# VHH binders against Metal-independent phosphoserine phosphatase (IPSP), part 7

Target 1, 238 residues: Metal-independent phosphoserine phosphatase (IPSP), of Arabidopsis thaliana (Mouse-ear cress) (f4ki56)
Amino acid sequence: MGHEWIDAEREFKWSEDVKVESEVTEIVLVRHGETTWNAAGRIQGQIESDLNEVGLKQAVAIAERLGKEERPVAVYSSDLKRAKDTALMIAKTCFCPEVIEVPDLKERHVGSLQGLYWKEGAEKEPEAYSAFFSSQNDLEIPGGGESFDQLADRSMDALEQIAKKHKGERVIVVTHGGVLRAIYLRITQASSAGKLLNASVNVVHLRDQKWIIDSWSDVSHLSSVGFLQRGFDGDAKP

## First folded at step 1 (VHH)

Design e9 (framework vhh_sonelokimab_d1)
Fold by ESMFold2-Fast, scan of step 1:
Structure e9 (fold): chain B 238 residues (1-238), chain A 124 residues (1-124)
Amino acid sequence: as target 1 above (238 residues)
Amino acid sequence: DVQLVESGGGLVQPGGSLRLSCAASGFTFSSYYVGWFRQAPGKEREFIGAISYSGGSTYYAVSEKGRFTISRDNSKNTLYLQMNSLRPEDTAVYYCAASDFEYGTLDHSEYDYWGQGTLVTVSS
């Protein structure tokens, strides 16, 4: 019902609808290469173990893959030897001067289960075994072990601190299966984290304070090297 | 479509035995951890046992390790549960389930595929 039209004869510079991609922080999460204990089906937790021959080849393959991609500004690692050795190979190939150790990226301390073979855990340490597989997220594993919540909290805290230091940048973080599972479950609220294979490349993005899984459990770089189907199980028949 | 179909349930006397089977289709069975769970009326699902893709590793609930044996036949895409020395407390619906989780298949939340269940009734 009103005449409210303004005569705009002048050229008007209107702002284009600029599709601004929000600044993305990319964190490439790597599970350490295969160890002798992974191959034997032996529970590592926070006990030190060494990369086996396959694990060393996997570390080279992942380093070569990441070396062909955009150069990361930093390489972070759990201070456990298997993760650090994997990270050192990556850092060398990507021309990063050093690996930055982060104790909060250590594998879950699984208490009395540490050092046992998975197949003997239920018999030798029934309470710790039950606690490990409990759906109760605040239950600590007997023998000085951590609850899932304790693991997940320190894993996410480490990830957040790294991301805050590297806004809009790409970094590599080498860690362990339990840490990767915890990060995935905290980000997605999913029921499963999928296959957490040795030397897998897993990519998370932080955009506008929101974590997103970009890719998960990528082992395409291992086609010529191989990997254990289940990481620690092995088809080593008696 | 992915399917897991349990069979072998039924009525058994205390001290008796039953062998449950789970036939799998629609996925690469040999690449999955598979396991057995049970649920009694009004109770939460309880883990019984799981077996690795090759059969090289088996995992049992502490209470069941001595009485129950899990096995698989990848050539037949079939999972088995041998249950011995059955008790009235073993009365439940038994489910088979499949997971692609690498080292933790004992939490029911880690399982992607589930069967419809088979009823085991142990009555005097």
Scores: ipSAE 0.000, ipTM 0.250, lowest interface PAE 11.3, mean pLDDT 82

Design f1 (framework vhh_gefurulimab)
Fold by ESMFold2-Fast, scan of step 1:
Structure f1 (fold): chain B 238 residues (1-238), chain A 123 residues (1-123)
Amino acid sequence: as target 1 above (238 residues)
Amino acid sequence: EVQLVESGGGLVKPGGSLRLSCAASGFTFSSYAAAWFRQAPGKEREFVSAIYSGGSTTYADSVKGRFTISRDNAKNSLYLQMNSLRAEDTAVYYCAAKYRGSLWYSPKEYDYWGQGTLVTVSS
């Protein structure tokens, strides 16, 4: 009965410090289903709008797709109704007991543009319209709107806080086009995020303190439902 | 014991400059948005400037182009560089911090407050 086994046990215990499952935290980012205002080409921002019939079908399609994949440990959502309603469908199908609302996941406040149709923005609110399409990331939109940097900072803060609670786990986050664009641009430093279609599935991974885009703008689950070819893209010309 | 302690206030002539500092302790300052508010005699607290944890900033129209907000998370400190000061900038300046949220201009949204530092701009 010697002390050499105590030393061997100490050597064996180093393997307990290795967490293979904590290598990747997976966040499935979903853009809410189509709304009556999306279909009309009307600017929502932080104004409430309801899922239309197509949006409800999209929510079912995305929920069925995600329900066949690895079960998420949690479902988070913007507290805006269109995102909550999309998230509730997903949570129900994935057997998650609740949707956790996160106000920092709200769509960009686009000031005086909120409630206008895109086709009339340049005419009715030329300064706010110009600010929205400006490459100046610290420019706030007139009428109480946010700059791109303000949106991106709160979006990344929300994403990082969710990731901290769910290290090595899979979670679903339902949000909006502007938030998704901001996250993509902060992670990639690219000049564009491409089209961000309603009910699209976008996957980001946190590995070794680095954010990675795993997949983006996936609408393969919508082939039987359909989607607007006009997606959210803040860099799009009128 | 959460504390925010302001310093740097004083008497300055119109057109002059002051730098205000706010030292945070008792919480993880780097995870908080921070702001400067001011209150002139007989008025309510007015928003001046805010900075998110990630560094993005916003300014009241009355101070835009003249004031610069900044933070140093390693020192748990918030700063306000005030240039081209005017008589109407005379007020007690308050440092404030909030964990998160979409409303920066509302005093009621802030979790922690300092005791204030007086800035007097007089010719």
Scores: ipSAE 0.012, ipTM 0.352, lowest interface PAE 8.9, mean pLDDT 85

Design f10 (framework vhh_8cml_1)
Fold by ESMFold2-Fast, scan of step 1:
Structure f10 (fold): chain B 238 residues (1-238), chain A 125 residues (1-125)
Amino acid sequence: as target 1 above (238 residues)
Amino acid sequence: EVQLVESGGGLVQPGGSLRLSCAASGRTFSSYAMGWFRQAPGQEREFVALISGSGGSTDYSDSAKGRFTISRDNAKNTVYLQMNSLKPEDTGVYFCAAHLYKGTPFYSRTDYQYWGQGTQVTVSS
């Protein structure tokens, strides 16, 4: 049993497919605030980058929004600095004592594309660029990159582990565009997750071992701050 | 998308063994958690066993624990159910099913998106 399983209602489900009255686990998924590299159209992947001035304002705006809602019992984050810094602002405003780092919530490693500007990717790294946009979900990106399946597997495993620790509770998870896209596609089987903007709020619920999308790509808290129209940091665009 | 074809069913005496195979065709087989369900005459399909996409996690119905073993070979796009100590109560059509969430087990028949046509297992003297 290499990852956590949700066992709570297993006995009843087995014999009759019976649905038991369930509690809702709410996970608020946040994409990190804008970075200098986001603004420059530069591919981050797992390379470290800092929030820019807009990103810091976005982190404050999301923290203020979430601070007015039900208090989360925990704040989890990718251990990449941009996500950690966004999460620290949220945790401070929500009076959570710590940010819990989860390496499996890191952005997709996009191999040889990391550090390149999007406008130069096709020319400088054509094989990696083609792999990134490929519909083949088990294709790894050249240069040590991950396949979509590898990203999606670890993203869902992290989400399940967090949910298992917090049944019936509300938690916040700060991560990246590729992770959020992977979660959305695994939950919905849709062909696209739409634009996933910096500091967007995305809410998923776990009820009776089923994931549902409650709300997605909400940037209403950013009306006075602004956001980039560009989407993803390290996964294939729709 | 995945297509599933079961094989290995048959007639065995009580106490006997059978190994069922489910061959998957299509992309991203390792993305699917795989389950085995069975249906006795006049009854609904019931859960038998589950295996995660990586094969690292398995779970079983109470009736299957200690007697059945689920396994998979992702290089061959195949999932297996080894059934030992078979009883007349194990008689039924056995179905292979695929679920596109390999981190969390789903025990309900309605949680699986793709199904095989089934293979008959009969345990009788």
Scores: ipSAE 0.000, ipTM 0.133, lowest interface PAE 15.9, mean pLDDT 82

Design f11 (framework vhh_7zox_3)
Fold by ESMFold2-Fast, scan of step 1:
Structure f11 (fold): chain B 238 residues (1-238), chain A 123 residues (1-123)
Amino acid sequence: as target 1 above (238 residues)
Amino acid sequence: DVQLVESGGGLVQPGGSLRLSCVASGFTFSSYGMGWVRQAPGKGLEWVSDIYTGGSTGYADSVKGRFAISRDNAKNTLYLQMNRLKPEDTAVYYCARHSGYLPKWGSTAFDIAGQGTQVTVSS
């Protein structure tokens, strides 16, 4: 923060002539803390799983970091327990009165892969496993699973609805690896979203109707807690 | 004690390049968005570019594709790489600090500026 208004002191007055015509809406996207199933290499999808001891410490670390930064006006979360529990810690520390649940921010439904260990997916559910790692974006995963396009469409719709309510403001959204990957790929048109680690902080900006990545996969707040190196379940095999 | 010190201006031919630098002191540089504002002879102030704390950037339509803003938080330094310069880019270029974390629409965008550095593009 600055303590001197240099233009006033100089009698420039130019700072009063330059107005904000293109403001930024900032959405801080957080991947939920580590779960027992993340640690075990087990596929969660939309099945409930709890934060483990590391995940609880990660949630505290995120909350402490975000509590030292600019105060968000709201905290949104997937209604899956791991995301909601991470969000509740953040909301408490940032003095937000409640966590607003958004079902469209749930992790990808990965069909018959849900509940399996990644090690066994290819042999137990070969068609679903093939579908998950397919580059075909409209292919639904067998067993009631979603295609990448279905996930990405609802993820972007949720993001746009939140941004419309908070133009020019900072909000926090707690979600999952598949959702974060989908958002990144839709915004950048890149072929990969990099590592989407548990408890990472990822920041996107909406400016002039365009989405921009401000920062991605930041885990600097976890130096004393630690994190699993496994990121994208959708891009990386066990 | 808040200061912004620009350097790198000069005379260049059309189509040439310059890199401007701005060294900040007296505040936590990494906590602020930063930008460049220019003033052409006999004209008002024009926003050129800005960069937010994470590194996302904005550009005026007149400079998109030609200019690139960047920052080095470890050195408290803001940069503007100017390529394919045109006579219309001739101006005093000011390094400036955002007036708030996310400056609000219609409000003052910047609350502090440097002394400026002259850029002249002439054949």
Scores: ipSAE 0.662, ipTM 0.857, lowest interface PAE 1.3, mean pLDDT 89

Design f12 (framework vhh_6qgx_2)
Fold by ESMFold2-Fast, scan of step 1:
Structure f12 (fold): chain B 238 residues (1-238), chain A 124 residues (1-124)
Amino acid sequence: as target 1 above (238 residues)
Amino acid sequence: QVQLVESGGGLVQAGGSLRLSCAASGFTFSSYAMAWFRRAPGKEREFVAAISYSGGSTFYTDSVKGRFTISRDHAKNTVSLQMNSLRPEDTAVYYCAASYKFGPLWSTEEYDYWGQGTRVTVSA
């Protein structure tokens, strides 16, 4: 056959590849900046705590990094203050007029563990501590806490709702270590999400109804600010 | 059938450069994250570099940061590893790997498909 047929096939193939790439919805998931309780090794859950001086610098570093990338069409956040304050810095730098609060993006309610130091949890609340690190995903944490499944279900539901509003677009979502771990495990079926450091940037894509991890636990923007080596303690060996 | 075919290995002197390529076929390449692993003589297989399915994110083991660059070409179904400032410690068989659900980068069990490897020897 003629040379024109070969060129037509090449052009058609290229067009299909470009079309597929353009259907990606990008969600940039950010773990809030460091808090006084993070620095102290104190379990927050749904208890309010403020960004410390390091956390404020981390929020600036995230905002500066994301401000140099493709502009997001929206910024979503957990309604817990530490996440909202991190999100407000990002929204300001990325020229988003408001932060959209999503209660379903709150950190896991960890029952009787809330307010305790991680080092004391096993001794002071052994049943709640055991429940937190259990592989039994439907086990609620004593003291009014959530099971992993309850957390993961609401986290994925929130993520799906955001994705539905923003097909083919880029959005930023600021949340917490437990939510990020739940999202990662639901997407990958992996046994661990690794350390989820404060102010980390984590990117997930939705393509043809399938979730894909693009990047995870990226703290390269924090090289001049620093971060706690102690990440989110959701895995059996934190 | 699924195939990952590595090429570009060879003998090079310390301080030199090599470009490894991996040609993918039999699966939807653009939906998979791609990685390079290596196995040095007498050692276990270790993570070297990875690139997300979109090409937007790249990851490197500390010993190769700043020296190696991973890239991908969706039109050619190829992932490449540009290796600069090579050291004798980089001597290994280099393997291309693909993962649909991009799990922990260093975990070999998170990868769905593997190539047969290409040998790199860096002489002092």
Scores: ipSAE 0.000, ipTM 0.312, lowest interface PAE 12.6, mean pLDDT 84

Design f2 (framework vhh_sonelokimab_d1)
Fold by ESMFold2-Fast, scan of step 1:
Structure f2 (fold): chain B 238 residues (1-238), chain A 124 residues (1-124)
Amino acid sequence: as target 1 above (238 residues)
Amino acid sequence: DVQLVESGGGLVQPGGSLRLSCAASGRTFSSYAVGWFRQAPGKEREFIGAISGSGGSTYYAVSEKGRFTISRDNSKNTLYLQMNSLRPEDTAVYYCAAHRPYGLFYSKSDYTYWGQGTLVTVSS
């Protein structure tokens, strides 16, 4: 406050003519539940894998949590089975009629690393391993893999398309560790996204054409189920 | 880019079964989720069900679940609708349609490419 009375009245009057309600679009980003390969420390990339018993319990726990919050208008998912199965549980509990598959939300194709255990990657595929942990964002991973920029571009395009469809609404998007890391780094310009745990809840907001991280890597709903401490960490060697 | 052509419509008796086919031309059929809609005389076009590009997920209108089954064969660029226990109220023109990315399956406006339709008449 502290304005002269006449200036305060004038400013108040003009605020009515330029009153713009900011629409906030809320996107709840979920990393899929634990798979047998996550538990084994095995690199999935775009190879199909199934939720294990823990992953199924995690999917139930996240669905119960999200079902108690504001109802989403839609549920989107990577078309890889682990993400889709997690999304189906959420959609059913949140009374959403369908899960919309988005191929651009698939995990990073990590080339020759796919199918290997993290412990053996540096020895068996040193060039692909080096490429994965490289700071060079346009470097493709040998064996048909994607660069970080290719992953981040398609991830952000998918996020923008979803937001454009759902201005001012709440939606859920189920995806993978590499996609979540890419989104975080593009939004924040940070050097690291930290650990991205299975079945974590990560919330981003779009307001006035600006992306904001509202919350990140929340696993409070998993206290009775548990989670792997390892998680996805693209910034440090496993 | 994709063209859709329905076939398999015709006259069927109440309680009967019918399988509709939708043939797609174009090289990216597996990249589209596809759905079936129907339109009875004097009514709006209504959603029946949809199937994801991979065929791994299927979505049905609640009223049709159990009588209708959607499937696809990406090697033949063909979508199918198996209709069982047909009733006179199932009489309609049946359409197949390719889904817009990021759209809602039950929303007609989120389908980009539509077939011309095939008439199914359920009558004795």
Scores: ipSAE 0.006, ipTM 0.262, lowest interface PAE 10.9, mean pLDDT 83

Design f3 (framework vhh_8cml_1)
Fold by ESMFold2-Fast, scan of step 1:
Structure f3 (fold): chain B 238 residues (1-238), chain A 123 residues (1-123)
Amino acid sequence: as target 1 above (238 residues)
Amino acid sequence: EVQLVESGGGLVQPGGSLRLSCAASGFTFSNYAMGWFRQAPGQEREFVALISRSGGSTDYSDSAKGRFTISRDNAKNTVYLQMNSLKPEDTGVYFCAAGYKWLTSHPRQYDYWGQGTQVTVSS
């Protein structure tokens, strides 16, 4: 014997019990805006330098782009002024109340090369210049500089600590060309990270202890502002 | 006007394969993460697979892992779901969905939905 059941109100219904096991953590890595020293072809390392007029416009452009995307839960930055100033613009636009400074996200200390112009490095500091372009990853740059391995280790440690605090979330991290190159090489095992442009958006994902490069060196938000064609070109010499 | 149009559904025997397509229009496809969801007869809508904006990251439900592959072509504004080793329990209406924000498997986070395509796995 049968009975009639009416279920005419079975519309699109979401389960209130969301089955979430493992989330992808998204870290948006930003290279700071152009500085006066970037424009001059001058080696910054850990020396302070200010965003120039182009750099300020780049910071606005990236902040507007990221403000239209998913709202980040936090903004982290190198404590060097150029990175912090870029991060402050992003944080303001994305309605994040603070920029969290992380000293381990500072640019590579490049020893005796710091403050020199790229054009004069080989002549004025040949040993430090050779060390910078060496394929020897444990070689420290003369004058108190870091090896590639020292830079890469602290960069990855900082990235992992940030990711651990923000599992399944989206965060923004503002840093420098050398740090971005080190992260890319550690994640991909590639021989080159390509050209890392000022104010570029670089996205990495972490899921189940595995790092993935989702996108790299994206400057599409800079079409109306412009950028230096010479990004970070720290590839090892042949 | 935003549209997501699914295709490729049909009747297939157990162990067979189907490839679903979802054509997107009316929005900047490359800015959206894409997902596939299904609703089986008499059951709630469930997550099947997702893919990030660039295609660099994918995720799958436990039932889909190893059998289904999600992919996308940003130049063609299309997301795909390749379904292999189909089982009767895979029967349902399959929906594609687009989300502007970074998305989890949570269906409420998706902004746009297609009307669905029927997949029936039966001998």
Scores: ipSAE 0.052, ipTM 0.494, lowest interface PAE 5.9, mean pLDDT 84

Design f4 (framework vhh_lunsekimig_d3)
Fold by ESMFold2-Fast, scan of step 1:
Formats: structure tokens, C-alpha cells, sequence
Structure f4 (fold): chain B 238 residues (1-238), chain A 123 residues (1-123)
């Protein structure tokens, strides 16, 4: 199923035209493949977890898709294992010699929620759960967690540093749902980023010093593999 | 006023080829992602190919290797080159522009559609 959630979560506004003759830096943002914890509905944050069998197939599918497109000049990744393993498959298929790890691309530290199942978060850690879903962007999650602003600031700094190094080029960046949501919201000023599915392809352009969303939450390469209909959605409780 | 006009459909034998065109007007063509949908008898309208403003393309598995989507921003036209056509490819082909950049939109959330062009693969 999933038709209604897909429609609602993909409704966002693009308000600016782009110039066809301007120099374009293209960053292909990838959410890591499915993990055993994603499948179980378990909150990962910055805790390490491994790609499951579906996630490994998703990594192959996205690598094959990206390998048929314009060759990237570099592959960057969060240093969390699920993102690194997804990135390594992409780099191998795209003939990139290495994956460049960027700690600022790690998933949001969600404090005391890390390791809990979403279904138990409200009862076991009510203050941290409330903080995660709060509209207050400067509120840190109890237990050593980050605020949305802290996550968004480091995510955008990483994105801008990568773009600065690769002006006019195409690069791939493998990261996490919370980072992708933060980037989308900072670029668009929208109230929601929609659903961010595992192994989705999300493309942003830097053109005339302006960030533009070229495509978002694209999973068409997963038609033969499958994916969890529940993606990352920081705007709504599970 | 946004307009999308499909053309190039027709009757062709299995194994044949057709090129569909989608002529666009009323918006900055180069700034938007564009899509080909197919409505075949007995099945729901299906997204078969996508092309984004940056040139990235996507295909449903059943047409990969046989169909090629492309765009000409100077002519405000999107194309679908269809090779090795099968009976299963018979249907109305629609072009669409998403309301916003980004996501793969369902047919009900696209703000602009063409009238469709009929492709019949028969002998």
C-alpha cells in the first residue's frame, strides 16, 4: 500500500526558477540501506547497526543505478557503519578509489532514546520523546542528545564544505534520515521534509550560490528489491 | 497557463519502435522534473520514467534497457524513445510535471498533465 502517505509526504513547494547556463555543483544525497534496527522499528541515532539482507540488496541496487549515471568525482559518507557500508558499495561500482568519512554527517544524537523501540519511547523516556517531536528547534534531547539546530548547523556546514571543494562537479554523500531532513528544511524553509526512505536518492544543486532541491526521496531503483514504507519522519510521531 | 501536449503515439508491431514527445509551455521548463506515466487496460496508471532538472533519470523495471527518457531544454520538449515494444506496452502515455521539485509524485498530486497519446502494440 502506502499511496496516501507517499502523496502527503511528497507535497512541498519549490518557489524559485533555476538558470540553465549557470555553473552547477550536484550533490547526490543517499540515505543508507535498511538495517536490522530499521526493520524492527528501533531508534539508532549514533549507535552502530548493520545493513540487513534487504539493506545489502538496496545498496547494490543504488550502486548499479548511480554507476549508470554521470560518474561522481568523490564519495563522502557518515562514519557510522551502515552509511559507510552503503557508500563502499557505491564507490566500488562507480570506480571511486575511496570513501571519505565526515563525522559531521552522522545521524542526530537522540540522547536517551537511542536503543529504544519507537513503540516504547513515549513510556520509557517521555521527556526525551517529547523533546524529539517538539517544534522548539533549540531544545536538546535529554541524555546527551542534540537539538535540531545543532544537527542542522553541522549538516549544512558539511554540505557547504563539500560543495566548496567540488564546484561544478558531481559528488555522492551517504548519510541518515535526520541529516537529510535537516538539509531539506534549511534549503526550502518548508515545515516538513516528507518521508525519507532507506537507500533513497536525493539530489541538491548549488547554482549561483543558491541551494536548490533537484529531486527528493526517489526510490524507483528499488522496484525489484523493496523498501520499508515507513521512512524517517521527524515531523510526526510513529 | 501551463500546458503539456503529448504526441508520437500510434500502432506498431511487436519489436518495433516509437518516439513520444511532450511539448511544454507556460513555465520555466528547465527548472522542473518531468515524468512519463502509462495507463494500460486492467492496471492502475503507472509511473514508467522520470527525468529531473539535473538530467538524472529513473525507469520502472519492465522498461529498463528498452525505453530512454530525455529532454531538450532549448525546445521545451521531453521525449520517450521506446524500443523493442511488447504487447504489454499498449496504453495511453501521459506526460506530467510535478507541482514541486523533488519527490516522485502520485498521479493525483501532479498539478499539470497532458491529454495522453495512445500506443498500440499489435500484429
Amino acid sequence: as target 1 above (238 residues)
Amino acid sequence: EVQLVESGGGVVQPGGSLRLSCAASGFTFSSYALYWYRQAAGIERELIASIYSGGSTNYVDSVKGRFTISRDNSENTMYLQMNSLRAEDTGLYYCARSKYLGYHWSPTKFDYWGQGTLVTVSS
Scores: ipSAE 0.000, ipTM 0.135, lowest interface PAE 16.3, mean pLDDT 81

Design f5 (framework vhh_7zox_3)
Fold by ESMFold2-Fast, scan of step 1:
Structure f5 (fold): chain B 238 residues (1-238), chain A 122 residues (1-122)
Amino acid sequence: as target 1 above (238 residues)
Amino acid sequence: DVQLVESGGGLVQPGGSLRLSCVASGFTFSSYWMGWVRQAPGKGLEWVSDISSGGSTGYADSVKGRFAISRDNAKNTLYLQMNRLKPEDTAVYYCAKGRYSLPYKGSHFDYAGQGTQVTVSS
């Protein structure tokens, strides 16, 4: 029926007796909460924008969900304010003393598209708009923007560095739609990452030097808060 | 009260197949890592396979390519499909409950069922 062990001693004995051959490193990737510019359909890139009322409620919902799960050993974040504010709520609820900022987790610099509304992009900045939706992965976006490869390389490098420091552990990383899309595409070699909703929880595992998507675009914690139906989709629409 | 009930064990000849089942109750099955652990006669406990809440799987090198772990969250049931069985697979197989995140280093299996005997012999 059951073990002869009782209380906490049962867990210790089981851990001692059963060893998993390969360690699993779990990285919980969070897209920042909704911002005023997300709600307006305005392209942020690396421009600062604040969480709106919905975004703040989404950050609380993520924090409450993650706070009920296994405690993370660290919380990492893009140094852009919307990601930091989301991460601070999570860190506070999960009893992590600080948020570790990682500039390489910033959203894609989308050049001259930054600050425009998506509905204006094709008319006001046709070359940059074309570059953004191009299948050419090494094409930089005009106006000082990054290519997909530049974004994906730094995103994966940041992810690898975090994983190396936290082998066999669980960590939370708060970042942006473009970064999450890049990570997904590099791991799966799929043609699309789908729509990445604000405040979505996405889980990746590193095991035997292989990245695996465990779950993606999970917004079940947002049922009472809500979210924009329009997510981030770098292939077709924001 | 966590309860795990294994079934599907038996006697098979080398090269045969068996499908083990484990019915779970007393916890939110879908939220936890689950796994299979075995103990051969005169040997210690050996991790066989695990599966995350999202369906990510891991396998011991000794069973890779032959065994497949799966879960049915609607039925609170864990499965282990065992193919191309070898005499060295002879063991009591335990269904094991993990934690929310990892089965290793502070996130290990914390409960196992009564076990089901698998014997591979001609």
Scores: ipSAE 0.487, ipTM 0.769, lowest interface PAE 2.1, mean pLDDT 86

Design f6 (framework vhh_8cml_1)
Fold by ESMFold2-Fast, scan of step 1:
Structure f6 (fold): chain B 238 residues (1-238), chain A 125 residues (1-125)
Amino acid sequence: as target 1 above (238 residues)
Amino acid sequence: EVQLVESGGGLVQPGGSLRLSCAASGFTFSSYGMGWFRQAPGQEREFVALISYSGGSTDYSDSAKGRFTISRDNAKNTVYLQMNSLKPEDTGVYFCAATPRYSGFLYKESQYDYWGQGTQVTVSS
């Protein structure tokens, strides 16, 4: 083998595939660990709630999983406490200097539904409940709530700003079920994002200005801890 | 053809230093993460150090932390391993490896696509 062999190898353009991969920004999206309100079937929206015992164990499990992968260059989080607490555990295990808070990664404000149990919504707040389940993406939820489009726009804007700062790098972003659903739907144009379980690992790639879902709703790191199958989080699954 | 060529190995006394180099050709070096692995006589191959394609992230085995530094020069298509405070247990063949992956369990050999032939490091008085 010599220069002819090297030239022949380049003719097959495998180096172009590798070049494209160097432009890939990997964002590891994490849904916060289980909260007391998740366990109670209570709608959180932008109301504060704490990680429960299971949620704390989930945060440790995901941190240990991510700590064995390539070290991220940064950890970003929603400024809601449940997301920050999950992110702090990850940042410590991954040796990141601090968690960077991004208010635009907060869960959907679901208006008058916030604080209610999902089973009560239709009866206590019928207009807000109807708005939440409407197929109309620009309809705001009564009581100061956001439309799907408002949530999705700010979620994608936050994601794009993070990607812009970290082109070609790997970062972790801790957020909420409604944000993750919005991101998934904007990227795929699918009708559903499936189950978005607490402490799930979801991976998106930005490649040459195109978003790709690499993996979704991975809870394999939780086999010894467990998770709720019906956690409530502002998606269409009360 | 893809090639990774290691150099800088040799015989050194305990407490000494060596700088290993790995010259890459035949692929877009700046698009690949680079790792160093070692294999001691009678032992399995082990992870030593990793650097991301941008150089923004590094990781080390427990035995290498605080003593070894991985770095890269994308303009020269070269990755380096600076080894300080060498111990007899550091003796082995050191391999350079390349991966297009930037996530996953990159301390596993199976995560790397291209490998050098290795350079011998011997730490002995």
Scores: ipSAE 0.000, ipTM 0.124, lowest interface PAE 16.5, mean pLDDT 82

